VHH binders against UV-B-induced protein At3g17800, chloroplastic. Designs and how they scored, part 26

Target 1, 346 residues: UV-B-induced protein At3g17800, chloroplastic, of Arabidopsis thaliana (Mouse-ear cress) (q9lvj0)
Amino acid sequence: ASSASNDASSGSSPKPIAPLQLQSPAGQFLSQILVSHPHLVPAAVEQQLEQLQTDRDSQGQNKDSASVPGTDIVLYRRIAELKENERRRTLEEILYALVVQKFMEANVSLVPSVSPSSDPSGRVDTWPTKVEKLERLHSPEMYEMIHNHLALILGSRMGDLNSVAQISKLRVGQVYAASVMYGYFLKRVDQRFQLEKTMKILPGGSDESKTSVEQAEGTATYQAAVSSHPEVGAFAGGVSAKGFGSEIKPSRLRSYVMSFDAETLQRYATIRSREAVGIIEKHTEALFGKPEIVITPEGTVDSSKDEQIKISFGGMKRLVLEAVTFGSFLWDVESHVDARYHFVLN
Below, E stands for the ipSAE of ESMFold2; O stands for the ipSAE of OpenDDE; V2 stands for 0.75 times the mean of E and O plus 0.25 times the DockQ between their complexes.

## First folded at step 12 (VHH; framework vhh_7d4b_2)

Design p3 (from m6 with M108Y; at its last look DockQ between E and O 0.51; V2 from the best seeds 0.61)
Fold by ESMFold2, look of step 12:
Structure p3 (fold): chain B 346 residues (1-346), chain A 121 residues (1-121)
Amino acid sequence: as target 1 above (346 residues)
Amino acid sequence: QVQLVESGGGVVQPGRSLRLSCAASGFEFSEYTMGWYRQAPGKQRELVASISYSGGRTNYADSVKGRFTISRDNSKNTMYLQMNSLKPEDTAVYYCATVYRSPYLKDYDHWGQGTQVTVSS
């Protein structure tokens, strides 16, 4: 109804633009701009990042030579910790606002906080189920991996999206957060894959005269020599891996990921910044709540009080696609901001 | 820099009480489910009690249920373990630990250095 009529053509809607409300002064300012003048968000973010840089530089410079013995040292340390925490919180909210802007640019509304609807079925998934926009936001190779991820989550029901399940709200939130992290990982790997694919298509030289002929011959000679090498035969022992992987539908990106050594794969599977982890946590909590969690003596989560919700498999698919897209955008936003305000320590 | 500092341990006679404190710094304490663990000589480290981020839920090992009470004060970034009716078998090193930062993401635990509790006369 009203949410469908406000597909970003007018920019005015009483509906919240995102489930997480921003609390910092910068976050509240950016939230207002996102609603009123979304085209100004990049410039506003740039100014907020410059202010953060100035604040960080002034604190470091002012405190380098201002230490005073006794109580002032303790007070100085506490004040410095508070200011650092406030800068971190502000940065998280700037990053979140940029992710929200990317959804707005794609004409995709974020799902609101998950609660039972007034729908007669009692299902929570009242949001639009059309997912074509979300699917088109990813490279074809990345989408193949996303499709496989959906198949793992939905199982045999991937083709029957009208079926309804009753499931723990906590578990849906866990799937959502895991899917955000997966999207972050996929985007990181896909960027490397797309770059390397482009480099293989474009020879080292661009001259099509005599040099072009020489480069074509040199490339063919190199590939022929590599193919004849005994180490290629040992690497072609991946023929067993293809036979092993025949039960799992292969994709070009999956094959590329399998070519990584363990160290590289672990590095790419790690979320780079504590700010990005914080965003995933706060966004997921805004969607699914923050349940009171304790553990049993056996080390498992005490699930005796878990809230149950009804959700269709189509609704679940929409959530997972949004989560993967959120993670993908988070990777891009994190990288963009780090280039302007260095915060990623890895 | 995450820090958990336990205090309040010591040597006490059977039947007495101790109150352990865990002072937290370097992280957003009020967002974490917290726990007290203990390790006695010759035994595996065991959960004594856990408390949800707000303090609204608690869980206890059967061996201490009814005698120990876990609590927290988020305004002081401090968790407590009130240990009543202490027995010699409660003798252990007691550890303060984070359990969950978020119920949706896996976190590695942060641990304190431990505080010795010895129940003997």
Scores: ipSAE 0.545, ipTM 0.817, lowest interface PAE 1.0, mean pLDDT 78
Fold by OpenDDE, look of step 12:
Structure p3 (fold): chain B 346 residues (1-346), chain A 121 residues (1-121)
Amino acid sequence: as target 1 above (346 residues)
Amino acid sequence: QVQLVESGGGVVQPGRSLRLSCAASGFEFSEYTMGWYRQAPGKQRELVASISYSGGRTNYADSVKGRFTISRDNSKNTMYLQMNSLKPEDTAVYYCATVYRSPYLKDYDHWGQGTQVTVSS
C-alpha cells in the first residue's frame, strides 16, 4: 500500500494585484477581468459606465413623479441617497480598476499592504526597489519635479537607499497620500505644459535668460501644493527647509508652475472629484491600515500611539514613486471617465 | 448635504452637569473622527475633545480633562459630550465638527451651528 503523500500543494493564494479589494458588483467584476483579461478592462468599464448612466437617468425621472405622500417622501429620499452612494462607490471602484490596469500595462506591480515582516531585520519593504519602470512613465520635466519631491522627502538619504529607518507607519501613509495628490497635480500641470510647449506659447519664450528667480518663493508654492496635509510639512520639517532649498534644481516645469497665479495654482492643486479623493483614501488605507486617530488641542493628529515600521530608503523611494504615479494615472482615468459619464463638478 | 445639529446646551450653575448631543446626517458618520469645539466670547475657537471613528480612542483639552467625556453612537449617527463639574470658564458656544475621514488625508471640516452653554451662579 504505497502511501500517496498528498502533497497538499499549499496553493499560494495568488497575490492580489492591488491592495484595495473592490466590493461593488461592478468592482468585483472588474477585479476578475483585471486578473484574467486585463486588456478587456476598458471595454468592461464602458459597459459599467453605461449602466451607471442608465441608473442615474432612471433616478432623475422618478424625482419628477413626487406626488408621493409626505411619509413616503422621506423613504424615497433615503432610498435615493443610498442609490447615489452606491453609484459613487461603483464609480470609485471603476476609477481604481483603471488605475490598476495602467500599472499592469506598465508592468509595474503595486506594493502590497504593509504588514509585519517575518524578516529577521523587521523590514516591511519586501517589494522590489527597482523604480526605473516608474521613472520612465513620466515626462522628463515631470520627472525632474518628482526628483525634487523625492529629495524633499528623503533628503540626504537619497544616496543611501539600503539604509533602514524606523518611521511611523501613519507618517509613511501620509507621505504616500500626499505624494498621490502631488502626482495628480503634476500630471495636470504637465499636460498643460506639454500642450503649450507644442504650441510654442509657453510664457518666457526661448531665452535661456538666467533670471535668478529667487528660489525662496518657489519652495513656498511647492510646499503649498504638497502640504495639503499640515503633517506632511512636519515630515519634511525635521530637515530645516533652508537646507533643502539649495539642492532643488531649477526645472522648466517648476518655472511654469511658478508663473501661475494663486487661483490657478489652487485650482490645479485641488482634486476635482470626490470619487478621486475617496480612491486616494481607500487605497492608502488598504496599504497602511486605518488607525484610530484623535486630534490634539493644537489641531494635529496625535501620533503618540503610532505603529513604528522599519523601512529602507529604497523602499520609501519606491512607495513615493508609486504614489506619484498613482496620482498621475488617477488624473488620466478621471478625465477619461468624466468624458463619458460627466461626474466631475466644475 | 452634511448636517450637524447640536443640542443640550443651556444655563446651569457651577458644579452642575450638561450633556450635549450632535446629530449627524448626510455623510458616513462612522468613518469620521469627530470633535467638540468651543468658542467663548472674545476668544478663539478651541478643541475640547476628539473621538476616533470607532470611538475606541479619545483626546481632551487639559482644561476639561477628567470632567468631560466624549462618546459616540454610530448606530444613531450621534456624538455626545458629557460635561460634569461645570465651571464659569466653560461658558461658550459649543460646536460639533467633522475632523478626519481618513488619517492620511485632511478633508474639509464641517461644523454645526453650535449650542450655547452658560455656567453662571
Scores: ipSAE 0.754, ipTM 0.899, lowest interface PAE 0.5, mean pLDDT 86
ESMFold2 (binder alone), look of step 12: mean pLDDT 82; pTM 0.836

Design p4 (at its last look DockQ between E and O 0.84; V2 from the best seeds 0.00; counts 0 for: unsure alone 63.4 < 65)
Fold by ESMFold2, look of step 12:
Structure p4 (fold): chain B 346 residues (1-346), chain A 122 residues (1-122)
Amino acid sequence: as target 1 above (346 residues)
Amino acid sequence: QVQLVESGGGVVQPGRSLRLSCAASGFEFSEYTMGWYRQAPGKQRELVASISYSGGRTNYADSVKGRFTISRDNSKNTMYLQMNSLKPEDTAVYYCATVYRSPYLKDYMDHWGQGTQVTVSS
């Protein structure tokens, strides 16, 4: 009674911890724990994964019931499909909650949904200045690749972060999603690279694996991994792709990636699970919206009525660094959860 | 399983109308950009019209603009093509197809119906 406190929140609702709102019962529960007791998230996730496993195992036993004479096999199959879809949504939200937790552990706030601000310039980028922490979250070799990715996106404005561009919100979202996929790819490759590097440091060992990362140069495979999303190189608008590519510096991880054949690169560029793809999609839509788009007879996306936004190159850098970090965390989270509840296609 | 079933095709005289329907099942129809395509014998398949996930935007090939109207009813998981002022050049097999769900990921769902024949001949 005498302990009244003014836990004042500005506005009618508290600022969400992440742009995507979780809808499943498990997701809503984890959202609360993320805010109130973040240390309990791993235990809560384990509990939810055990429940998912039990539900999946019980659904296998329902097939035995459906095989009994006189049962409606069509009805049981429809019910099983509904439950499978619910389990998939729940799993997606568990994965998302774990990615959000990794951002919280790093003391990095996710950018909120992109909307007009009260800023006099009309810019949408009002994010905090947490770029140093984002940059420090990656191995040195991975960060060199991230820096090259930023150079491709920002072009000649890499050194002039106060400049403002007016650009399609859809295109910013496309760059964001491509950067998430790139971060996922980079973490996957970096993880293999670090393991192979460790094996070559072993005492008394021999060279029984591929030659060192001092491979013959070929930029085509690196550009194939980056160019799987063509909008990445066009963010600056009107600047030649030649101008972007000329700032790429050699790195040990880049050389390692260049040593892969095309089939290996394609495998590594592929997102392993449908659930991870769904998270990237839903997170990006939560940030930038789901546009009303059509396809032209030429096969291109028609986004002529898409919203135009103003964003500084510094704001864009912050978005891209977040996106790459999101993808990197998603790779780790996907792998962790797959060990406990097998869902990855491999 | 994903299923797209076209109906409403047939043989019709020039200048008349047909309405094609595409019944969708086995996927989240309301989340997808959809399209109508057509293919005449010995010709390449071409896009006739596309419609955004909510129906708020449409696009048409120049050859059908002003004559054809694409629409959808997400509550019935059905897409339509109203074909007015039909010409002999419109003779083809018409297919409904998914285009994609996510413009950010270019997540193509490459599913096609079996097709319905439209023949415009006197």
Scores: ipSAE 0.574, ipTM 0.813, lowest interface PAE 0.9, mean pLDDT 78
Fold by OpenDDE, look of step 12:
Structure p4 (fold): chain B 346 residues (1-346), chain A 122 residues (1-122)
Amino acid sequence: as target 1 above (346 residues)
Amino acid sequence: QVQLVESGGGVVQPGRSLRLSCAASGFEFSEYTMGWYRQAPGKQRELVASISYSGGRTNYADSVKGRFTISRDNSKNTMYLQMNSLKPEDTAVYYCATVYRSPYLKDYMDHWGQGTQVTVSS
């Protein structure tokens, strides 16, 4: 009697393609397609958007029915609100699926949810730290800006990627989210810049003359766009925001951004859609969790119970580059979807 | 539209208790860190207590610590402030507010209720 050792192949649950699990029917459908037939995601998205449009149109037609008795109006409004929320959720998840697809097309795996590591070192960055693929996804001008962003975050540690730091998980998440927003901003600016470059309408494009544009004022606006999170500077070992100005390399795109008036800069720095903001939040929460935040009597976030993680500077660089890339892709997919299903409030 | 409606205020003697309620509508209540603020006459508005989105974490001003308890029921979209051992110094208008939606984005929704008067007098 040969005891067939049932090698229970511990079916390693396939690693999720992305940290955020999509929950809507459309999102679940798209998640399946992303795994099985990623090339069909665009077509599937078109179908889902058509359905959303149909649903939206049907709801609009019912608003004009003046004949709903008063008691039914409240219920009707509630139902309408629920349906709107459902559509919004679906739209968020469509945007997310498209962003994930772009990473897949680039053959870049998203960083998984940050969890306690079984590594004896306690490091959480078990993901590959190779970032070359991410770097190549951006224009040279955009990459220069990204490099400067990394320099602001990593400071003098950019050259020591193997060193490990103990950092607040919340802070890492904040840097990640801020970097997503920055990527979104950069992509928007870069698209305009590239267009104007192609049209040869860029101011001052000819003379490489070293006009010593006084470095002083431009650092404040760049810092304002990046420093929407004051804590981004905290990773650089408490170096005052004033000290970071010296290491920022001048870039063409930076000069272009500096040419913006305050209103234009604010507009470009603003996420256009509620859905895009929702995706940034949900994706970041999927990566880092949703911390229990409370406010101190002084009006600050109580960080006394923040989880500390160990992460290499290489791991952090990977996170930041992913985040910036995520933001850039989010701009692209938002624009793509808006052209088909108008949802961006201009 | 975001609405916060406070209730449960009144006039009480020192040492008595009150329970304030804040009914929330027009937003995803369960996603927000919430707080109670108070403003006494001629004083600045101050945070009394805050509660995390799940209710799993709370914080209190030192002046109310051990006497006040903030809680929430996300199923009812309601936040509470149990106020015990009330003192004359607790006399103020109490406000319910949204404090934080996302810990990762600086998206502070600053929504306030109309407030409810609490008067502690002998």
Scores: ipSAE 0.678, ipTM 0.862, lowest interface PAE 0.6, mean pLDDT 85
ESMFold2 (binder alone), look of step 12: mean pLDDT 82; pTM 0.840

Design p5 (from m6 with G35S A61V; at its last look DockQ between E and O 0.56; V2 from the best seeds 0.62)
Fold by ESMFold2, look of step 12:
Order: C-alpha cells, then structure tokens, then sequence
Structure p5 (fold): chain B 346 residues (1-346), chain A 121 residues (1-121)
C-alpha cells in the first residue's frame, strides 16, 4: 500500500535515495543536500575537500613539531592514526555522495536493499525492467563490452526478461561487485581508447593516401603496447575474468584491451584508491548484506547468511547495468576528487 | 603498513597448553575474517582455525577440534588461539592471516611472520 499523506506537515517520510547510509558528519550533511538541493552537492563537496586539505596540512605541521625532544611521540602517532581513519571515512562518503548525485542527474534511481518481497511471484526485483537510460550513458564501444558481459551472466536467457531464477543472494552480490569493478575498468580503458582515437594513434584509418606514413607510426605505437603475456584472466582479482571474455561478439575495445601488456592490464584492473574499494564493499553490503563467513578446513568459504532469492532475468540485467554504471561513475568521481584533494595511490 | 605479529609460541611438553596471540594494525581488523594456519617441516601450510569478523562463527580442522579455541577481541585488534592438550603432531610454525573483508571482493591476503610451536620431541 501507499504511504499515508494526511500527516504531511508533521509526519513527512523522505525516501532513501541510496541503499548505503552515510555515517560521518560530512556524509550526513551531503545526504541531506542530495535530497533537498542536489544541484548544491558539488559546492558542498568542494567545501568538505577544502576542510580535509586544511586538516591534512595542520597534521603535517604537527608531525614536524612532534620530532622535538620532549613530545609524546606515541600519543601523537595514535592521534594521527585516528585522524587518518576519519579522513578515509569522510573521503569514502564524499565519493559515494558524488556517485549518487551522478545517478540523480541521469534520472536513474539506485536499486534498494534486497528485502522480502510482497510480489505474488516471490521476486525480490521491484525495480523497472527498462534500461535504456543506463544503456545510453556509455560510449558505443564501452556498451559493446557491457553487452558481452551481460551475455556471459545471463546466457541464453538474455532475451527472456520475465523468466525468473532461484539463486543465492550471496552469488548475486558477487556478480554485482564484479560488475562494479568491471565498469570501473571499462571506463578507465575507454577514456584512454577515446583519447588515442581522437589523436589518431590507433590503426583505424580508412585513408591510405599520402598520409599513410602517419598510419604506420600509429600502428607501430599500437604494436609497442601489445601485451606478450598470457590471456587477461590475471585481472580476476580486481575484475571478473568472465566479464572481460566475450565468446559471442568481438569488439574494437576488446581488441584494444588485448593489446596491453600484463603490467598495464593489472594496473587498469586495480581500483586506485582504498576509499573506492571501501565504497564498493559497503554499497554491495548495503544491497545484499554482510554474511558471517569462515574458512573451512578444505579452504572453501562457509557463510551463515547465504539465502536463496527469486529474481527475474530482466531484474538481473537492470542490476548488472546499474553496477557497471556505478563503477564507471566511480572512476570519474575518484579522478575528479583526486584532482582537488590528492589521495589516490599510485 | 598492514602488520600481523604472532606471539606466544615456545617449547612445551605433550599435554600442556599454549596461548597464541596475533596483534593486528594498519587495517580495519574488526571487518575481517581471521584465521590461524600452521606449517610443519616439509609439509604445506594448512588451516587450523577460522573466526568470522564478529566472532560469531568458528571453524576448526578435525585434528584440533575440542583442543584448540580461536577467539578475538576487536577492541584490542587481537586474535587468539588457545591450544590445550598439545601433541607432538601440533609442532609447526603458526601463522596469523587475514582472509576476507567481504565475500563479494577478493581482498589482498596478509600473513604474519609466524611463531614456532614445538611439542617435546
């Protein structure tokens, strides 16, 4: 049933805009602005980043004075550790707020936490099946890779949106997190691909007239970037290997990625900041829960909260597209914030 | 950076007890599943016990079940292994390890340097 509207003056009930609840003072502030005045979020973020920079500059000054004889080096270092932890949490929540804001600008609502369904079919997916907004947010080359990723996940049911599956909630969360990582990776690679295409250093010319010398140079540059290492399964630690391998449709971006050496692939498959990794983990936990896990003597994961859920293939497709988009936005947001407050690890 | 420091090993007679400690720093200890592993000379490293992030679940290898107890104190960033009724076959280097922050993402595993436990030869 619908919300009761007769107590709007005293009983207003703002809707959750995202599954992860922000806990820091900065995060709570940004959450309120996201609901009330989303256009002000960039300015509010700049203010928070300036505060973080000021705090870091003061902490660096205190480190220098802490080397003076007679200071309590142990206490100073403990306080610095606590401030660093607070800084990381604040940064995580700034990044998350900016990702949520990008979804709001795109007119795409984030999927809510997975919970018991009142739907007669028993499905947990209450979100709409239509995904055209999400699909349009990516370059054509990036979307080809996303389509192949979906095909690997959904299999033959790619066109059967209303069919449902019974599947582990934990497994769905794993697919979601892997898809976020994949979207981050894809955006990072796509940005480089689009830049190199604009600078005409890719072998994409159709004009072999007098300018063919420039194409030869572009081809030589491209071949110098070709990886001689094994297939790209090595980035499974940061991105699912299945999401990278397409068996049904080759794409130009895939060919570009296959040209990377193993070191470049590993670097691009790695999330640059701990804060971004933390957001992916916390966002996924907000959606699917954090199970109590232990390792068995056989070396396998044993989880006490591995529930079975029903989800339509259309719902799964929407979930995966959101995850990839989240990762793509996270790359952009991380880069934007790092330009203003340096925090990214090399 | 990330540090796992084991302590409490030593040489003991069969039937006696030891308590191992693992002091952790440089990461959010209370969010990780933690484990004890051991490696006897000439053998591969094997799981001894595992404890969930909150301490609400534990697992043990059969050979130590009922004799060893894994526990943690998240306020002190410390994990423990109480080893009772020690046998010569328990002789090994014991390692503290982080296993998972979350089952959704593969974290980088971290290992301590190990502490030697020797039950009288």
Amino acid sequence: as target 1 above (346 residues)
Amino acid sequence: QVQLVESGGGVVQPGRSLRLSCAASGFEFSEYTMSWYRQAPGKQRELVASISYSGGRTNYVDSVKGRFTISRDNSKNTMYLQMNSLKPEDTAVYYCATVYRSPYLKDMDHWGQGTQVTVSS
Scores: ipSAE 0.571, ipTM 0.855, lowest interface PAE 0.9, mean pLDDT 78
Fold by OpenDDE, look of step 12:
Structure p5 (fold): chain B 346 residues (1-346), chain A 121 residues (1-121)
Amino acid sequence: as target 1 above (346 residues)
Amino acid sequence: QVQLVESGGGVVQPGRSLRLSCAASGFEFSEYTMSWYRQAPGKQRELVASISYSGGRTNYVDSVKGRFTISRDNSKNTMYLQMNSLKPEDTAVYYCATVYRSPYLKDMDHWGQGTQVTVSS
């Protein structure tokens, strides 16, 4: 009697394609398609958007007909709000699925949720640190800006990618989220820049004149765009904003951004849709968790109980580049979906 | 639209207790860190207490520690401030505020209209 050792193949649960689990019916459907037939995601999204439009239109028609008695009006409003929230959730998840699909097309695997490592070193960055694929996804001008962003975050450690730092998990998440927002901003600016470049309408395109535009004001504007969260500035280890300004290489795109008036800059630095903001938050939370946050009397987040993680600078670089790329893709997919469903208010 | 409505303020003698309530609507209350602020006449607004989205974590200004308790009921979209052993120095307009929906992105702060608390002999 040969005991067939049932090698219970520990069916390694297929690694999730993305850290955020989609929950809406549409999101679950798209998640399945992402795994099985990623090339069909755009077509599937079109169908889901048509359904959302139909649902939205049907709800609009019901608002006009409601000679409903006062008590029923409250209930109807509540139901309408719930339906609107559901549509919003669905739309968020559609946007997320499209961002994930773009990473898949680029053959870039998203970083998994950060968890305690079984590695004896305690490092959490078990993901590949190769970033060349991510770098190639951006225009040269945009990449130059991204490089400067990395230099701001990693500082002198950009050359020492194997070194490990102990950092607040919350802070890493904040840097990630800020980098997503920055990627969103950069993509928007880069798109305009590339268009104007093609149309030869860029101010000052001909003369390499060395206008020593005082580097000081440009760093403040860049910091303002990145430091929408005051705590991101603290990640740079208290290095005086004056010290980082000297290492930032002038770029054409930077000069272009500096030519913006304050209103234009603010507009470009603002995420257009609530759905995009929601995706940034939910994706970041899926990566880093949702810690219990309280405010200090000084008006800051109480970081006294923050989890500390060990991560290499290479791992951080990978995270930041992913985040910026995520933001860039988010701009693209938001624009794509808006052209079809018209959900962006500004 | 986000709405925060404070209630429970009044005039009390020193050593007495009050319970403030903040009714929240127009947003996902359970996702937000919430806080109580107060502003005394001629003073700047100051944090009194903060509570995390789940209620699992709280923080207090030193002057109210051991006397005040912040709590929340997410099922009722309501935050509370139990104020015990009230002192004249606690006299202020108390405000309910939203702070963070996510720890990673700063959200817009929303404020209630405030409720007056007066502690006098």
Scores: ipSAE 0.700, ipTM 0.888, lowest interface PAE 0.5, mean pLDDT 85
ESMFold2 (binder alone), look of step 12: mean pLDDT 85; pTM 0.868

Design p6 (from m6 with E28T; at its last fold request DockQ between E and O 0.73; V2 from the best seeds 0.67)
Fold by ESMFold2, look of step 12:
Structure p6 (fold): chain B 346 residues (1-346), chain A 121 residues (1-121)
Amino acid sequence: as target 1 above (346 residues)
Amino acid sequence: QVQLVESGGGVVQPGRSLRLSCAASGFTFSEYTMGWYRQAPGKQRELVASISYSGGRTNYADSVKGRFTISRDNSKNTMYLQMNSLKPEDTAVYYCATVYRSPYLKDMDHWGQGTQVTVSS
């Protein structure tokens, strides 16, 4: 039998730089630039945003001309709607590319899509457990809050990172998405906190005892902001807040957050743009798939058909730190782009 | 503008059937897990049924299991509740609502105005 070989080439698909593969022309272009010439990404993004602005301005002109009588009014409106959706998809992919760029600049690889591994252990966590690069990306005060978040997720096993759990893949994905939203929230409030700290206008002044004790009414509001992600508490094992909360260290940022009235806290807990929510949605689907879910009358996700995976607590910690960092970068990227191409409505 | 509009409610005799519809607009309906809820006079709002984004999975309250069928047509952005063998205790305002915008993002922020169902001897 004759054989053929090919010894002089790569012979395999390149390792993806991120789990979500971009599909728009702008997204595919930026994906190439991210790999080949990452120093050019800011200029490439600027040009893509200029194209979006030009396209949006052209639609404003076409809306005016749609006042002409005739049978074309429905067609023009339908085409305009399709173009608006295309611009939104393009913008989402530009924002995602910028988040990926921030990870590349930090020399942190995004974890790949979570799938059954060929590893003999059966564990899905092929990524490194050392997270020092991720930890350096946040202010000390923000990192204290991230540490508390990890304590809620990992529970007593925060110091036992080699332990392995068999857990629902869906559940891990929900914790990941909740952690992305938490990172977005944390960055948003931390930026305000750091500004006010630098200007010496922080609430509560030097009275740390008052902010730790007398802001008990803020505890319910703070828990409402974090409890919008009930997946976090259930993963850690729902112990009483009193007994488990004794591991939660006081921090200046936590006290600052608890000083917000309910309206301000709810506003900060909300992801500002449809595009940012879409990125969280698609990124987590790229990592964990898109299973069919329903809820029970008790309000919980019906887990009877969940795919199970093996993951170490160190692997889980790495996922959560990446998720929080992703959310933090998403806040920065959203804000930066909104200043150049206005799209945030609230 | 996200909008959910229920229709198909009314007054019927016990043992009869009704079919509720929920027309959705202003969002990508086909990505959402959706639910039907009801609220009887003086009672808390309760989940009646939920349906996954493609319609491939459903879940029902025990009180309606075997009598009600939730379904969806993503091409028409519409969810349905077929209500058979109606009982007086099914009397309530029925609401359609979002539940999850993806498997990973809970979104219970959008509700219809409700449609009255009255089952009377």
Scores: ipSAE 0.721, ipTM 0.884, lowest interface PAE 0.7, mean pLDDT 81
Fold by OpenDDE, fold request of step 13:
Structure p6 (fold): chain B 346 residues (1-346), chain A 121 residues (1-121)
Amino acid sequence: as target 1 above (346 residues)
Amino acid sequence: QVQLVESGGGVVQPGRSLRLSCAASGFTFSEYTMGWYRQAPGKQRELVASISYSGGRTNYADSVKGRFTISRDNSKNTMYLQMNSLKPEDTAVYYCATVYRSPYLKDMDHWGQGTQVTVSS
């Protein structure tokens, strides 16, 4: 009697495609389609947007019904608020699904939620560190800016990707979120740049020669756009701001950004929609968790109780590149959805 | 629209207690790190206390540590500041504020109108 050892194949729960789990009915539906038929996601999104539009229109018609008795006004307002929140959530999840789809189309797997590793080294970066696919998703000009961004984050460690650092998980998440925002910004700038380049209307024409003088002031504006999160600068350790100046390569896109007036720069540095901000937050929270934070008297986040993680610089590079790419895709999908549903407040 | 409404301020003698309340509406209160701030006449606004989104973590200015307690009831969308052993130096307008929705992105701070606390003998 040969005891057939039923190798109960521990059905490894299929690794989630993305760290954020979509919860709305539309989001769940799209999540299923992402797994089964990713090519149908655009069509499914169109249908969901039509439904959102219908729902929005129906709610607008009910606002004009002035005849609701005073006692019911509070209830009606509450219901309206709930419905609006639901629509917003649905819209956020639609945007997220589209971003995920873009990663899938690029054959890039998203980094999973950061968890304690069973690795003896304690490293959390169990994901592949290969970044070439991510790099190729960007224009050469945008990639130069991304490279400079990486240089600011990783500093002298850009050449030592196998080295492991112990850092605050919160800080990593902040860098990630900031990098998403930066990717969003860069994509917007790059689109304009590429358009103007194609139209041959770029400011400063063909003269490659005058690149010398503008190096100094551009670091300040780039630092201002990135330094809106004070903690991104702290990732480079106590290395004096003086040392970072030498490795920032001049880039065409940098010069272009420096040509922007302050208003344009501020506009481009701002996320247009609340939904996009919500996605950045929720995605980052899905990756790194939502720690209990408090504020110091100085107005900074108290990091004294932050979880420490071990991560390689290669792992960090992968995270930053993913984040920038995520932001870039978020710009694209936001624009795509806005053209159909008109949710961006100008 | 985000609304924060402070209440519970007043005039008290030194050594007495007050409890401030901040009623929040127009946003998901339970997602936000919140804070109490105060501004005394001729001084800058300063953080008094902050509380994490769940209430599981709190922080206090050194000047109020051991005397003040920040708390929240997410089911009621309300944050509280229990102020014990009040001192004349605690005289200020107290403000409720949203600080962070996400630990990773700074949001715009929303402020209440404030409530006056006066500690005078």
Scores: ipSAE 0.812, ipTM 0.927, lowest interface PAE 0.5, mean pLDDT 87
ESMFold2 (binder alone), look of step 12: mean pLDDT 82; pTM 0.837
OpenDDE, look of step 12: ipSAE 0.682; ipTM 0.868
ESMFold2, fold request of step 13: ipSAE 0.483, 0.485, 0.470; ipTM 0.789, 0.790, 0.779
ESMFold2 (binder alone), fold request of step 13: mean pLDDT 82, 82, 82; pTM 0.830, 0.831, 0.828
OpenDDE, fold request of step 13: ipSAE 0.747, 0.000; ipTM 0.896, 0.230
ESMFold2, look of step 13: ipSAE 0.719; ipTM 0.889
ESMFold2 (binder alone), look of step 13: mean pLDDT 82; pTM 0.835
OpenDDE, look of step 13: ipSAE 0.511; ipTM 0.808

